VHH binders against E3 ubiquitin-protein ligase UPL5 (UPL5). Designs and how they scored, part 44

Target 1, 342 residues: E3 ubiquitin-protein ligase UPL5 (UPL5), of Arabidopsis thaliana (Mouse-ear cress) (q9su29r532to873)
Amino acid sequence: SPEALHGGLFMEFKNEEATGPGVLREWFYLVCQEIFNPKNTLFLRSADDFRRFSPNPASKVDPLHPDFFEFTGRVIALALMHKVQVGVLFDRVFFLQLAGLKISLEDIKDTDRIMYNSCKQILEMDPEFFDSNAGLGLTFVLETEELGKRDTIELCPDGKLKAVNSKNRKQYVDLLIERRFATPILEQVKQFSRGFTDMLSHSVPPRSFFKRLYLEDLDGMLRGGENPISIDDWKAHTEYNGFKETDRQIDWFWKILKKMTEEEQRSILFFWTSNKFVPVEGFRGLSSKLYIYRLYEANDRLPLSHTCFYRLCIPRYPTITLMEQRLRLIAQDHVSSSFGKW
Below, E stands for the ipSAE of ESMFold2; O stands for the ipSAE of OpenDDE; V2 stands for 0.75 times the mean of E and O plus 0.25 times the DockQ between their complexes.

## First folded at step 20 (VHH; framework vhh_7b18_3)

Design j6 (from s1 with Y58W R97K; at its last look DockQ between E and O 0.50; V2 from the best seeds 0.00; counts 0 for: pae E 3.2 > 2, unsure alone 64.8 < 65)
Fold by OpenDDE, look of step 20:
Structure j6 (fold): chain B 342 residues (1-342), chain A 123 residues (1-123)
Amino acid sequence: as target 1 above (342 residues)
Amino acid sequence: QVQLVETGGGLVQPGGSLRLSCAASGFTFSSNAMGWARQVPGKGLEWVSDIDSGGSTWYQDSVKGRFTISRDNAKSTVYLQMNSLKPEDTAVYYCAKEIVYDSWGLRYTWDYWGQGTQVTVSS
């Protein structure tokens, strides 16, 4: 149940000081995966980019809704503080709201093309023409249709009585955008911000934090780089113990990784380090070098990892085929991830 | 509540020896692997050694032949005997409890740590 999940997550959060770095990384990733799971309906995928998330306005129906968003704010703040890339991307509107910035017409260009075009036409229309046509009959209201019910929302006091004209059309558009995109998630933003601030309270207000960033910066902080994982960079930041760099097993290892899909590579990384994503600066941005250790057990054994120290233990496999088979096995999700069993 | 308390640190001359102890409580000691790590100020955490519940031991290459990890389950204590100490061994030494992440027994991490004990090797 959501309550059980929340309770469990909260308990672990309180014990953060006692947990090792490997546990923390794993925890942040798993918690964020759950929070931003569309099945939980706290967040929705953005209309303009399915990779990005925005608070679900409908989540208000849940009495625990405020707590979830506050918790999310805390988790995200902590992840940032610990420089853990959790793989989450925020919607632009959501980001702007967190930063306390106004949503511009351009910000919704890809989110709602119809509204964008309509607003753009309103703003770009000849003023004399616009006024001569009674502002196209527009008043300071937003008309919504939900489940066949039409509702009229005033954008300002007595908005129904206030006609749109060439002088106030900018204000009209601004209010329209705010009401349509900002207002529905206002409470969630507040709760998120509260949680976020609680974690950062000693230095910078949440609005100030987000104001100092571009969305791309935040993306980099939360997800890491947009580029595929560089195997060469990965290799450059890996040390060997019990193997020589020139050993055939090491050569095989990197060759196999190069042949893997990005998803498989990320799975191997996660298995190895409890990091699913790499910082924007690459592997140099990690807190430690990565290590490959020779495992002196049976030469057909699966690799082992010590995630706290970025240590991967690999047997001296006799063939590249066997190595590949074993690495692909650990790259499977059910093997590479703990699924909360820790 | 899990508690780990390190003792035995101090100042020693190069070539000298120290024995670190880590007293553990709050969990079933005999069923858990334990380990030692060290950290130099301004540097990252470095793995030193670990011992599993069965008594198997592993060491970082830099300490092989010099350091010995052992455990006394009756006393819920893990030890690190450090011989032939070098200046480069100077660090805060931490003991920690190791756990397995996954059901496959392939992924390991350290979930609880002690406060650490300072080891200084200097002439």
Scores: ipSAE 0.740, ipTM 0.909, lowest interface PAE 0.5, mean pLDDT 89
Fold by ESMFold2, look of step 20:
Structure j6 (fold): chain B 342 residues (1-342), chain A 123 residues (1-123)
Amino acid sequence: as target 1 above (342 residues)
Amino acid sequence: QVQLVETGGGLVQPGGSLRLSCAASGFTFSSNAMGWARQVPGKGLEWVSDIDSGGSTWYQDSVKGRFTISRDNAKSTVYLQMNSLKPEDTAVYYCAKEIVYDSWGLRYTWDYWGQGTQVTVSS
């Protein structure tokens, strides 16, 4: 156990910008936010579920893309081992590839609703009607457009010559799904898996790890809950030093927080604790209670925090207006995004 | 290089006392806040106490009245006097140095830790 703590501090001592449990949580969150930033072209948001990420097939044009995906696998494995919510969700197709599972039609429903509906219609059409219409003119090909070029890909040998009919339409849909959603990211999945495996403590293969989970389990492990923060739950898990719960400043604080946007509330939580998200079980799932401490200095200064201890320090503000102005100032992304500035 | 070395841990009976020491080097000790945290086996890190450069002290509720943090700036040493020890005080105790780690000077964390010293309270 002292070795476990020193192991975490060993990583942080080598990185002079990342020390303590709060800074470790912030480091993982910020690194993942940068990795999954769409402007970095490694990952894309899914078309019909913008919350979820999948490897960008076009990332293969960068000669360094294998190294980037391997690094990402290492970071995700470390975050899972340290139980840090890094604020990412994976596309179902990417998750199934990591688990070594086949991709079914139902699995693409939230990835590409238009493709899902089209394939579902093909499979459910009356067989005699389908065959009478020459399978809607379909053959075993996939049309693609990549980097401004249109291509046709044969789904099987001589696919351009193979008509789709009621007897083979299931095979057609299966091959279409594989070539559209699985094959284009195969190399990125391989490299991610290599990096992930290198960080596992026991010799647990990545497929075995992911096979034991539903996607929703992984969502909870990586992002936590996306539900709005419960201010009542937050208040119930907060203690005070230098204030009484009945003081007007405490009443003002919670009233201000209740009227803030969800984005602002998450920024305050991050400033206070280095946690952007609350666990799915609520504030009871955090490692400790939160604290509001009184500052006895000038009554107009900005709040301070000691994020290792979940302490927010505020003066006895003379007005609710001043308190609100100060809290909204620290809710800015500039203040909350502090990693690496020292 | 910043170094923090904890000493004074050991085995004591419930109700006993221990005094932990943390020798600091590699920074201006008198200008920095210092603190103690503990880790119960298999659990997360728990704040115990801290002391600022001016000598103001703060304590976790569970140790208030039983533990006393102090500092000797001439010896670059921070102390934790632990009295009326209970079995739940059994942990590895770490000494730490505090820093400011955001661009506005508003967020604080502990950035340097000692190796820890074991405290065991058993009946």
Scores: ipSAE 0.231, ipTM 0.636, lowest interface PAE 3.2, mean pLDDT 79
ESMFold2 (binder alone), look of step 20: mean pLDDT 79; pTM 0.795

Design j7 (from s1 with V100I; at its last look DockQ between E and O 0.70; V2 from the best seeds 0.65)
Fold by OpenDDE, look of step 20:
Structure j7 (fold): chain B 342 residues (1-342), chain A 123 residues (1-123)
Amino acid sequence: as target 1 above (342 residues)
Amino acid sequence: QVQLVETGGGLVQPGGSLRLSCAASGFTFSSNAMGWARQVPGKGLEWVSDIDSGGSTYYQDSVKGRFTISRDNAKSTVYLQMNSLKPEDTAVYYCAREIIYDSWGLRYTWDYWGQGTQVTVSS
C-alpha cells in the first residue's frame, strides 16, 4: 500500500543509516520508481508525452497526500544534490509550476489540442468581428464536465457576469489555462516545493532553482542524456585489473555489450554501479571510473559487482558464448535489481 | 545499532608504518565482509582493500604488497597494516561493512561507515 511504502521509505530516509554511495544510488532509483509508479496514483503520465509525469489532482483524496509530495520533493532534491540520475521526467506544466512561471497557450498545445485551438481562435479573431459577435457569448467561466456533472467555475470574481471581448480576451485565455492546468495541482506543487526546499540550502528558493533551468536541463539532471549509451565512451572510462585490455575476454565483453539492447545495457550498468542512467556528459560525469576485475574462481561463475566503487568482477571465461550467456543472465531485471532487501 | 570506530591513524614519515583498527559492533561481524576506503580532501572516495567473511583479501593495485587487511572475529575488529607508506597515501581512511543486497548474492555494497581516521605521510 502507498502508506506502507511511504512509511518504510520515509523511515529509511530519516534514519540515514545507510550512507554508502552505492546504497544511496540504489535507494534513489528504487524510491523514485515507486513514487512515480502509475499504480500508486500519485503521479500521472502526461497527456502530451507518456514518458513524463505530473501530479495527480485526484491524489488529494488521500489523507497522506501532502506528505507524499513533500517526501517526493525531498527525494528529488537529494538525488540532484548527489548527481544521481533517477530516470524521471517531469511534465512541462508541472515544471513551469515549480519554477513559478506562467503557463502559456503554447505550453498546452500538445496537451490539449482542442483547448489550444479554441483559445488560439479567440485570440486571433478580428477584434471587430469578435466584439460584434458579443465575444462569442463567452464569459469568464470554465465549464467542466465530470462524470456527467457539469460545473461552472468562475475565473475571476463575478466571472459569470463578465463578458469576454477583444480587450480582455488575453486575460480570459490566461485565466482559463491557469484554472485548467495549474490550479488543480497547486497544492501538490506547494508540497513538493516545500520538501525540495528543505533539502536545499536556505539560500536558494526552489523556484529560483527551477527558474534557472530549461526543462531539458532538468531532464538531463534527472534522467541523463537522451542519447543511447555509448559503448565506446563506456569502454574509454573503464580500467582493468587482472585483465589486459587486449585480452580476448575484454574484447568479448564489449562486443557482447554492443549487441545488447539499450535496456540490457542499462541493466548491466545498474548491476555494476547502481546507476541506471548515465549523466549528460557521459561516463566522465560519473564519480569514478569503472573497473573490471578478474575473478579468480570457477570460470563459469556469474559476475559479481561491488557497486560502491564501480567494480565488476568477471571470471576468465573460456568462450565468448559462455560470457554472453552469463552477462545476459545478469542483465535480467530480477537479477540486476535489488528488490529492497537491503 | 551498527557502529564502526577507526583508530590508529596519525603522522608518519615516508617509508614508515601504521596499523589501523576498526572496531565493529551492532551486527554479526563474522558473517560480513569488511573494507577500507580512503578519501583525500576534494577528491572522491577510493577503495583500498576488503576482506570477505571467509578471509579472502583484495587490494587496490596502488597498495598491493604494502598494505595488509586482516580481521579478528573474536574481537569484531578489522585491521589495515600499512607498510612503506608514501605521501600519496595521505588521506582519511574509513572502515565500512560490506553487504550483499541482491537476492542472487552477486551485488555487494558498503552500507555502514566509520567516521574515519586521518593518515598523514610527510617528511
Scores: ipSAE 0.796, ipTM 0.926, lowest interface PAE 0.4, mean pLDDT 90
Fold by ESMFold2, look of step 20:
Structure j7 (fold): chain B 342 residues (1-342), chain A 123 residues (1-123)
Amino acid sequence: as target 1 above (342 residues)
Amino acid sequence: QVQLVETGGGLVQPGGSLRLSCAASGFTFSSNAMGWARQVPGKGLEWVSDIDSGGSTYYQDSVKGRFTISRDNAKSTVYLQMNSLKPEDTAVYYCAREIIYDSWGLRYTWDYWGQGTQVTVSS
């Protein structure tokens, strides 16, 4: 049930005391996958940029939604503090509200292109033509449909009686944008901000933190910047134990990795380190060098990893084709992405 | 539920010795590998040593010959005897439990960690 699921996530967070760094990195990633999954009704993907998320206005029907948005704010703050990339991108409008900034017409261009074009047309129409057509019949109202219910919302006092004209159309557009994009998620933004602030050790309001960033900065902090992953950078930050850098197995390893798809490369990185994404500054931004250790067991064994210490353990494979087969097998998500009980 | 408590840290002069203890509870201690790691403030976490359920021991190169890990399954306790201490051994030392955390038995992690004990090596 929704109640049990939400309570379960809440309990898992409270019971994470003393969790190791490898498990912590996976926890942030998996929890964020669930929080931002549209099936859980907390967040929706943006219509004009499917990669980005914004709070779901309909989530307010759940009486526990304030607690869940507060929890989400805490999780995001913790991920930023621990420099863990969780693969989340925020919609520009949501970001601006976290920053306490007004949403301009230009800010909605990639969030709602239809409304952007309509509002731009209203503002740029010849004033005489606009006024002679009764402001296109517009008044200071917003017509909405929520759960099949049509409603008319006044944008200002007596908005139904206030005609839009060339002298007030800027005010009309500003109010329309606020009521369409800011007002519906105001409570969710407030609760997210409370949770985020609670995790900061000093009195730094969340608006202060987000206001100092461009959206692209936040994208890098939460998503990382290397797409595709630089294999040369990866190799430069890897050391060996039981292998020489010049061994043919090491040469084979990097050749195979270079041939893999982006998705397979990320799965290998995750298997190895519990990191799905590389920081903006590259492998230098990880907490440690990576290591390839030799296994002295049978020469056809699957790789092992010790993710807290970024160690990948492989035997001395006799052929490149066997190595490639084993690496591609561990690159499958159902093999590389398991979470044990704890 | 799972709990690990480190003791035995403190201030010691270079060349001195300390013995760290880690008392474990809330799981079948004898079935798990256990380990020690350390961290200097502002620096990354560094593996020090571990001991498997069968008693085999493994050490970071920089501590081989100076540190000895051991376990007492009857007391559910893992120890780290540190001899010939150097200023660069100054750190917070953590004990942890190791688990396998994937369905295929391929990925190892340290899932529960103690709160750490400070070791300071200074004149």
Scores: ipSAE 0.456, ipTM 0.781, lowest interface PAE 1.7, mean pLDDT 81
ESMFold2 (binder alone), look of step 20: mean pLDDT 80; pTM 0.797

## First folded at step 21 (VHH; framework vhh_7b18_3)

Design ctl (from j4 with W104S L106S R107S; at its last look DockQ between E and O 0.55; V2 from the best seeds 0.00; counts 0 for: pae E 4.8 > 2)
Fold by ESMFold2, look of step 21:
Formats: C-alpha cells, sequence, structure tokens
Structure ctl (fold): chain B 342 residues (1-342), chain A 123 residues (1-123)
C-alpha cells in the first residue's frame, strides 16, 4: 500500500547516513519495484507495451499522491546520478511531458492504439469527403466516463457548437490529445519534476534535462540495453585472481553461462554486481571490470560475491557438473542456506 | 553512529613502507569483517584486502607478499602494513566495514567507509 511504501522504505532511506554502492543499488531497485508495482495504483502499464509506465490519473484520489510522485522524482534522479539501472521504462507521453514537449499523434501510438487509429483516419481522410459528411458529426468535445457517469468536456470555448472540418481537424486532434493524455496527469508530472529537480545541481532544469534526450536514451539510462547479454563481451571484461584465463574452470564457467537462460544470466549478474541489466554500451559501461576470484576453501561450496568490487568468488570446482549445479542454485534460488566468509 | 578514520598515509619513495590505521567506533568491531580499498582519482575503486572477524586475511594478487592486513579488536583498529611500495600503489586508501548483502548469505558489500588517506609513492 502507499502508506506501507511511504513508511517502511522512507524510514530506511532517511535513516541511512553512509551506504556502500552495492547496498545503494539494491535499495534503488527494490524501491522502484514497489513504486511501479501496479497493485500500488501510482503508475499504470501501457496497454500496448506492458514494460512501460505512466502516472495513474486516478492516483489523485489519495491526498498523499503528490508526496509519492515527488519522492519518485527524487529516486529516479538519484538513480540517474549514480548510474543505477532500476529496470523501468516510461511511456512516450510521460517522457514528453517531463521534457515540456507537445504530444503528437505519433506519440500516443503505444499508449492508446484505438485513439491513434481513429485520429489518424480523421486527419488522413479526403478533405472534400470529410467536409461533405459534416466532419463525421464531430464537435470540439471529449467525452469521458468517471465512476459510471459519462461527462462531456469542451476542448475550446463553445466546443459543443464548433464543428470539426478539414480546416480545423488538426487543431481538434491536438486538443483532444492534450486533454486526454496531458491534462489528467499534470499534477503528477509537476510533483515528479519538483522532486527530480531537488536532486540535480539546480543549474539544470528538469525540462532541459529531458529535452536533450531521445526516449531511447532515457530507456538506456533507466533499464539498460534490451539486447540479450553478450557472454563474449562479459568474458572480455572479466579478470581473474587465483585462476588463469586458460584454466579448465574458467572455460567451464563461460560454457555454463552460455547455456543459461537470459533470466538466469541476469540473476548471476545481479548476484555478482547488484546490476540486473547491462548498460547500452555493453560491459565497458560498467564502472569497473568484473572479477572471478578463487576461494581457497572446500572445493564444493557455493559461490560468494562482493558486489562493491564486482567480485565473484568460486572454489576450484573438481567437475563441470558441480560448477553448473552450484551456479544454477544461485541463479534460481535467491534464498538459501547461509554460506560465506566465516 | 558508525565512524571509520584512516591515518598513516603520506609520501614515500619506491621500495619504502607505510602503515595505515583505521580506527573504528559506533559498532561491535570484533563481530565484523573489515577491508581496505584504493582509488586513483578519476578511476574506479579497487579492492586491496579483507580481514574477517576470525582473523582470516585475503589479498589482491598485486599486493600479496607486500601488504599485510591485521586487526586489534581491543583497540577497534584495522591496519594495513604496506611494504615494497611501487608507484602503482599511489592512491587514496579507504577502510570499510563489511556486511552480508543478500538473504542467501553469499553476497557481501561494504556499508560504511572512511574518509580515506592519501598514499603517494614517487621519487
Amino acid sequence: as target 1 above (342 residues)
Amino acid sequence: QVQLVETGGGLVQPGGSLRLSCAASGFTFSSHAMGWARQVPGKGLEWVSDIDSGGSTYYQDSVKGRFTISRDNAKSTVYLQMNSLKPEDTAVYYCAREIVYDSSGSSYTWDYWGQGTQVTVSS
């Protein structure tokens, strides 16, 4: 719930005075997973791209929703500043509003495909045919439903009396889009932007920051690359301590990773580094090389990691079968018996 | 409040020695692993050494045989004895406290860091 999110996660964040980068990365990821959890009703998934989120207009029924959106803005700004990929995407409409840009018809394609198609048809219809049919009977209104009641919103003064025609249909579509997609979340965008600004140097207004980006740039900053993880790139950015690159165990390790599913690979990366996603530029975009260290203990124990240093520690496993079994346990069972330094 | 304060940095010639100290307060020192990391300004953090609560020590290959980590639980202090120093050892050295990071007990992170002490190795 919003209260539980506010109380539990805010208290943990406020009580931290100094935190290492690995704990900070996990905290950001967990907080964002709760903020963007559809059960919390702060954000909605886009209908045509369920990976993307926009503010929920209905969140305004909660008097504390401005605080939640302001907090979210601060969290996202801090994640960007610390280069933490939190695994969320924004829909194009929300991004454009953060940038202070006009929402075009092409921008709503993934947010509302039905409205996109209808408006595209209105704009592309032969002008004489459109005018001869009284603009399909359209006037400058938007009809909405709220709590089972239908309502009519005029898009301009006397909009109920203003017929749509081939000369003004562009204006009609522009106003319709603004009232449908921008106006309902204006307060949420405002509060998000305020929180976002609190975390910047105050020399870079939020609209200026977002205007310098394409949506794909922001996607890369927040979620990382969408490509499958390149095992060759991973290997090229990994160094060894207590192993030689030519050791059998190192050869086995990379063969096992190549056989794993993408989700298993992401789980290993997270265990190793606290990052679930690779930057869009690949492993060279991480803040450090990755390391495989030899454990000089029992040759059958589970892997360890030190995420601040991108360090994965494994013993010299006697067989590839044992190594595979241990790595798959880490990848598939995040809650296991305690192993580690003693 | 957890505090870690490093001392003992300075300028030394190649082949020389320094001893870094990290005074810890605000927690039960004897129950935590402690570590040293270093950073050349403008570069990433580099792990140097760890010592667990039982006194077992671990070292990066580039410092094995030259550096010795130790702890004195009565003084709540971690030391890094640095011998046979090379210009490549020039960095800011940080002391840190270690915790178990994930619920499986297999992932570790450093949650509190000192301010750092500068070590410069040059002729």
Scores: ipSAE 0.139, ipTM 0.636, lowest interface PAE 4.8, mean pLDDT 79
Fold by OpenDDE, look of step 21:
Structure ctl (fold): chain B 342 residues (1-342), chain A 123 residues (1-123)
Amino acid sequence: as target 1 above (342 residues)
Amino acid sequence: QVQLVETGGGLVQPGGSLRLSCAASGFTFSSHAMGWARQVPGKGLEWVSDIDSGGSTYYQDSVKGRFTISRDNAKSTVYLQMNSLKPEDTAVYYCAREIVYDSSGSSYTWDYWGQGTQVTVSS
């Protein structure tokens, strides 16, 4: 039941009896990786920013299409409720649609620069000049080319017969933008919103939720901060057991992490905590501090982690070289697909 | 079906002792590490102690020297002896099963949890 999902730390998934925060965090990440995988064609990456996703209008060919978007809505809602950063960003148009807001010309500036410029020219052109040139021969239609076929879509009743002029050109542009960017994903937005609402209490409609946010706010909630992971912040929120902060192994550990790529660092974080991303406020935004524990076994074994409690156990490695080798091995094993360039 | 049932919680004075028990069923008990965690209302889950399948024990620093984790494989039960209890030990205590879920066998998580037992330390 939706109420059970609100109950806190222990979440039950369909067909899975396993519970716990570690499992939950990992599940969110993996499921989102699959949902937003370009190979599944449910979502498209934005042309201007590959980190941002919008529904694929062509996904309607799949009979399970509505179910997938409803499911996605539920997953995203649950992730937000549990404050799990899944690393997915939404396209501005998609976000505006979820919020029930009108798409403006400025909103498509980065999405379709050609259309933006064209529309801007239409709006900014001298009225007398525009009208003297018969509105550039424009009528209230959108010309589309899909799969090599050209089609003309009327933007209003009898749009083919309605000429664009200096008085109605604003309306023309508004209708054009709506038909090009909003209408094609209307069904997906509805299904997503339905799923999203199922997870939220009836007291907060999905539209209301998104209307209260800027896109940047949502970005922070879903992905965390835009800045790279701060090693200093990471270190500041890590405690040690069986090691002293001044031990050479601890020094080596952080030096190695500093030399790693952001992707490798995130892999280590995921291995450690089942979190791929850090909250917008940094490591202080996590549910607990991170812990490094000394592993009292063979000094050449791989590190191990307990993800529910953010414990990393490492041997007292004799050399920095060995430590680096072992950490990099862990990072490689946990390398996952990226949602885009960071 | 995996089941974990905690018992032994209650009200105790500072300096007192309690012994928690967790009865496990539905899986091969001897092959799994077991652990205890606690949660204060409004706060996050805190690790307390765990014991691996070989009998090695681990503790949070705040409970070292005061708490002792043990297991009886014949009874499929894990115990937490809590001595010298302090008011700050007041929480709901959970028992859980640990599992290796990483493909490399190096990452562990707690996948099944009990309902919890309330421990209150107050004068």
Scores: ipSAE 0.492, ipTM 0.821, lowest interface PAE 0.9, mean pLDDT 88
ESMFold2 (binder alone), look of step 21: mean pLDDT 81; pTM 0.790

Design f1 (from j4 with Y58F; at its last look DockQ between E and O 0.58; V2 from the best seeds 0.62)
Fold by ESMFold2, look of step 21:
Structure f1 (fold): chain B 342 residues (1-342), chain A 123 residues (1-123)
Amino acid sequence: as target 1 above (342 residues)
Amino acid sequence: QVQLVETGGGLVQPGGSLRLSCAASGFTFSSHAMGWARQVPGKGLEWVSDIDSGGSTFYQDSVKGRFTISRDNAKSTVYLQMNSLKPEDTAVYYCAREIVYDSWGLRYTWDYWGQGTQVTVSS
């Protein structure tokens, strides 16, 4: 079922030339939720920042994994081109690999704190003490354990015979980091980069694009600001039709939104606009102002929305309690896997 | 394959009139609301008008009284009659099909858009 749904979303995307902006934003979000879903084993969450993703080295078990990574690169490039925040954060190591940059010890601090601390100790130990202890018995090998199996990988030719000392320990650490963090995902990075390049109007090498960014720039492009949504900014960029700004229902609306969790607030925004995330520059970065329209006749129905035009339609609710109940319902029942349903 | 093709754009003097047509194919036209939007130079995409499957019409305030949306279900065509045109009406005009996103009938959007037709109002 999940594979069929993903295939259906992919087919609808391939017919993209007649697709409206609201549908496109929804598709990017849904596709990314599926791609980065841990059950698909394509990406792993970083151990020391659970919000961030990097390619799963074990994804090579699936013979279709090159196609999936290439597709992912296309999706990310398109999302960037359309300025859609899909809610994905990349691990620093993955970002550096896309940029074609070497991974330093400081770069792995938040990816693998245990390895970071061990390497830092090796580099900072007194040189004479280190050499007097035969470099702690270290040689130029990487010892790994996967599925309970221990493996020894030489970091250079005859690495098992090359002792670590105070004069070469920096080289040892550099090779260790490269072999542990860069080499295992090299193919996935290559395929992602290929797909990314396919979508650019001018063939821009991925290294050139990513080298010009800091990681926080990419975070802003893919997820927007890290801080909670500013309700004051949201309110300042909202206009009304059928309500006056001074109506009690408008005061109730913002009061309710203010006390909602961040997840609930993002669900309301998504219901309203098909944008799950706010750009780094705030609501002024959205393509239009937001609108609250009055629904007439029924004073107790659920809200409606028209996401292409950032329109939320609500009745003139008789009580704040009813308004809150209705808003919390749509915060839970947003996003459908079906498309074009009548 | 859903297709929407706009025609009828062109150059018109202020105060003039123009009639846009949007020919639809690949779906049950009579079952869908249809709409017009425009891309004004230097501004974002702007809603203009829509017409539901029952023939009810809705207009943005700036065009109300000057523009008339209509549909001919037998010809699978939606029209936009634009009268008393102003220079600020200069834009690329798109027609689109409306759908509901969700099973509960709460979220609406336009899923298929035409390629657009240029309307220019100037001397």
Scores: ipSAE 0.480, ipTM 0.810, lowest interface PAE 1.6, mean pLDDT 83
Fold by OpenDDE, look of step 21:
Structure f1 (fold): chain B 342 residues (1-342), chain A 123 residues (1-123)
Amino acid sequence: as target 1 above (342 residues)
Amino acid sequence: QVQLVETGGGLVQPGGSLRLSCAASGFTFSSHAMGWARQVPGKGLEWVSDIDSGGSTFYQDSVKGRFTISRDNAKSTVYLQMNSLKPEDTAVYYCAREIVYDSWGLRYTWDYWGQGTQVTVSS
């Protein structure tokens, strides 16, 4: 039931028996990684930003295509509801369509620079010059080439017979943009929106949700801040049990973390919390403080994590070298991720 | 099917005591760590205590010295003795099962939860 889905901690997924915040966070991340994997061809990466995704128009060849996008809508909605940053960004055009907004020429500037420049020239050209040159021979058609096949799509009834001129060139550009960027993914947007709505309270339509946001707001919700992870902020929101803040092991820990690459740092965070990304407001935006506990076992043992409540258990390592070796080991992808093995 | 059922909640005065019980079924109880968490309405889930399969106990700082977690493997039950209760301890208390969910045996999570029991501390 929708009410059950809003139960937070007790959310159940179809074909999943395990519940809880740790499981959910990891599930969201892993599922999104799979959904937005370019190998699955459901989504395409934007040319200008590899972090941004849009529906693949070619995905329609798969008979399960509608179900996949509906499912994706549900997953993204649930992730947002639970304030889990999944690390996926949407393409601007995709976002605008979800919001039910018209795509403008400026909106495609980074998506298709060539088309943007061409359209801009058409619009900015001297009207007399444009008309004296027969509107550059343009008619209300879009020419496409797919797999070596050329096709002509009319942008309006009898578009092939309608010449572009200084008076109707704005309409031409608007129709061109809509047909090129909006029309091909209409079905995917519809299915995504359906899935998204299923997870929202009956009181908020999907379009209304997205209309209330700027793209940057959505970015923040999906991936968190654009800035690198702040080690100082991380440290400021970490408490210690069995260690003193002044202990050499704690000093070593943060020094090692600071020397790590961003990817390694994120792997450590994921190992620790099942979060790959941090909210826009930083570590303060997480549901709990982070904890480092002393592990009273062999001093050369690997760290342990309790991800539901952000507990990291670390032995009292005798040397910084050993600590670094162990931390780098757990930062490896095959160690830091469970890959759904619960 | 895994089931966890909490009992023992209720209304108590500040300084009073309660003992919570969580009856477990549907799995090998003795091989799992068990834990307690609590949630105040409108707030997030907070860790309270856990006990591993070997009997080692861990506590949140705010409950140290006041709460005691224990287990009876023969009865498949985990307990939370709460003494010197304070108004700030008012919450729904949940019992949960802990599992290892990575191939290396390094990462732990809580995968099954009880329905919760209300604890209210008020004068």
Scores: ipSAE 0.794, ipTM 0.922, lowest interface PAE 0.4, mean pLDDT 90
ESMFold2 (binder alone), look of step 21: mean pLDDT 81; pTM 0.808

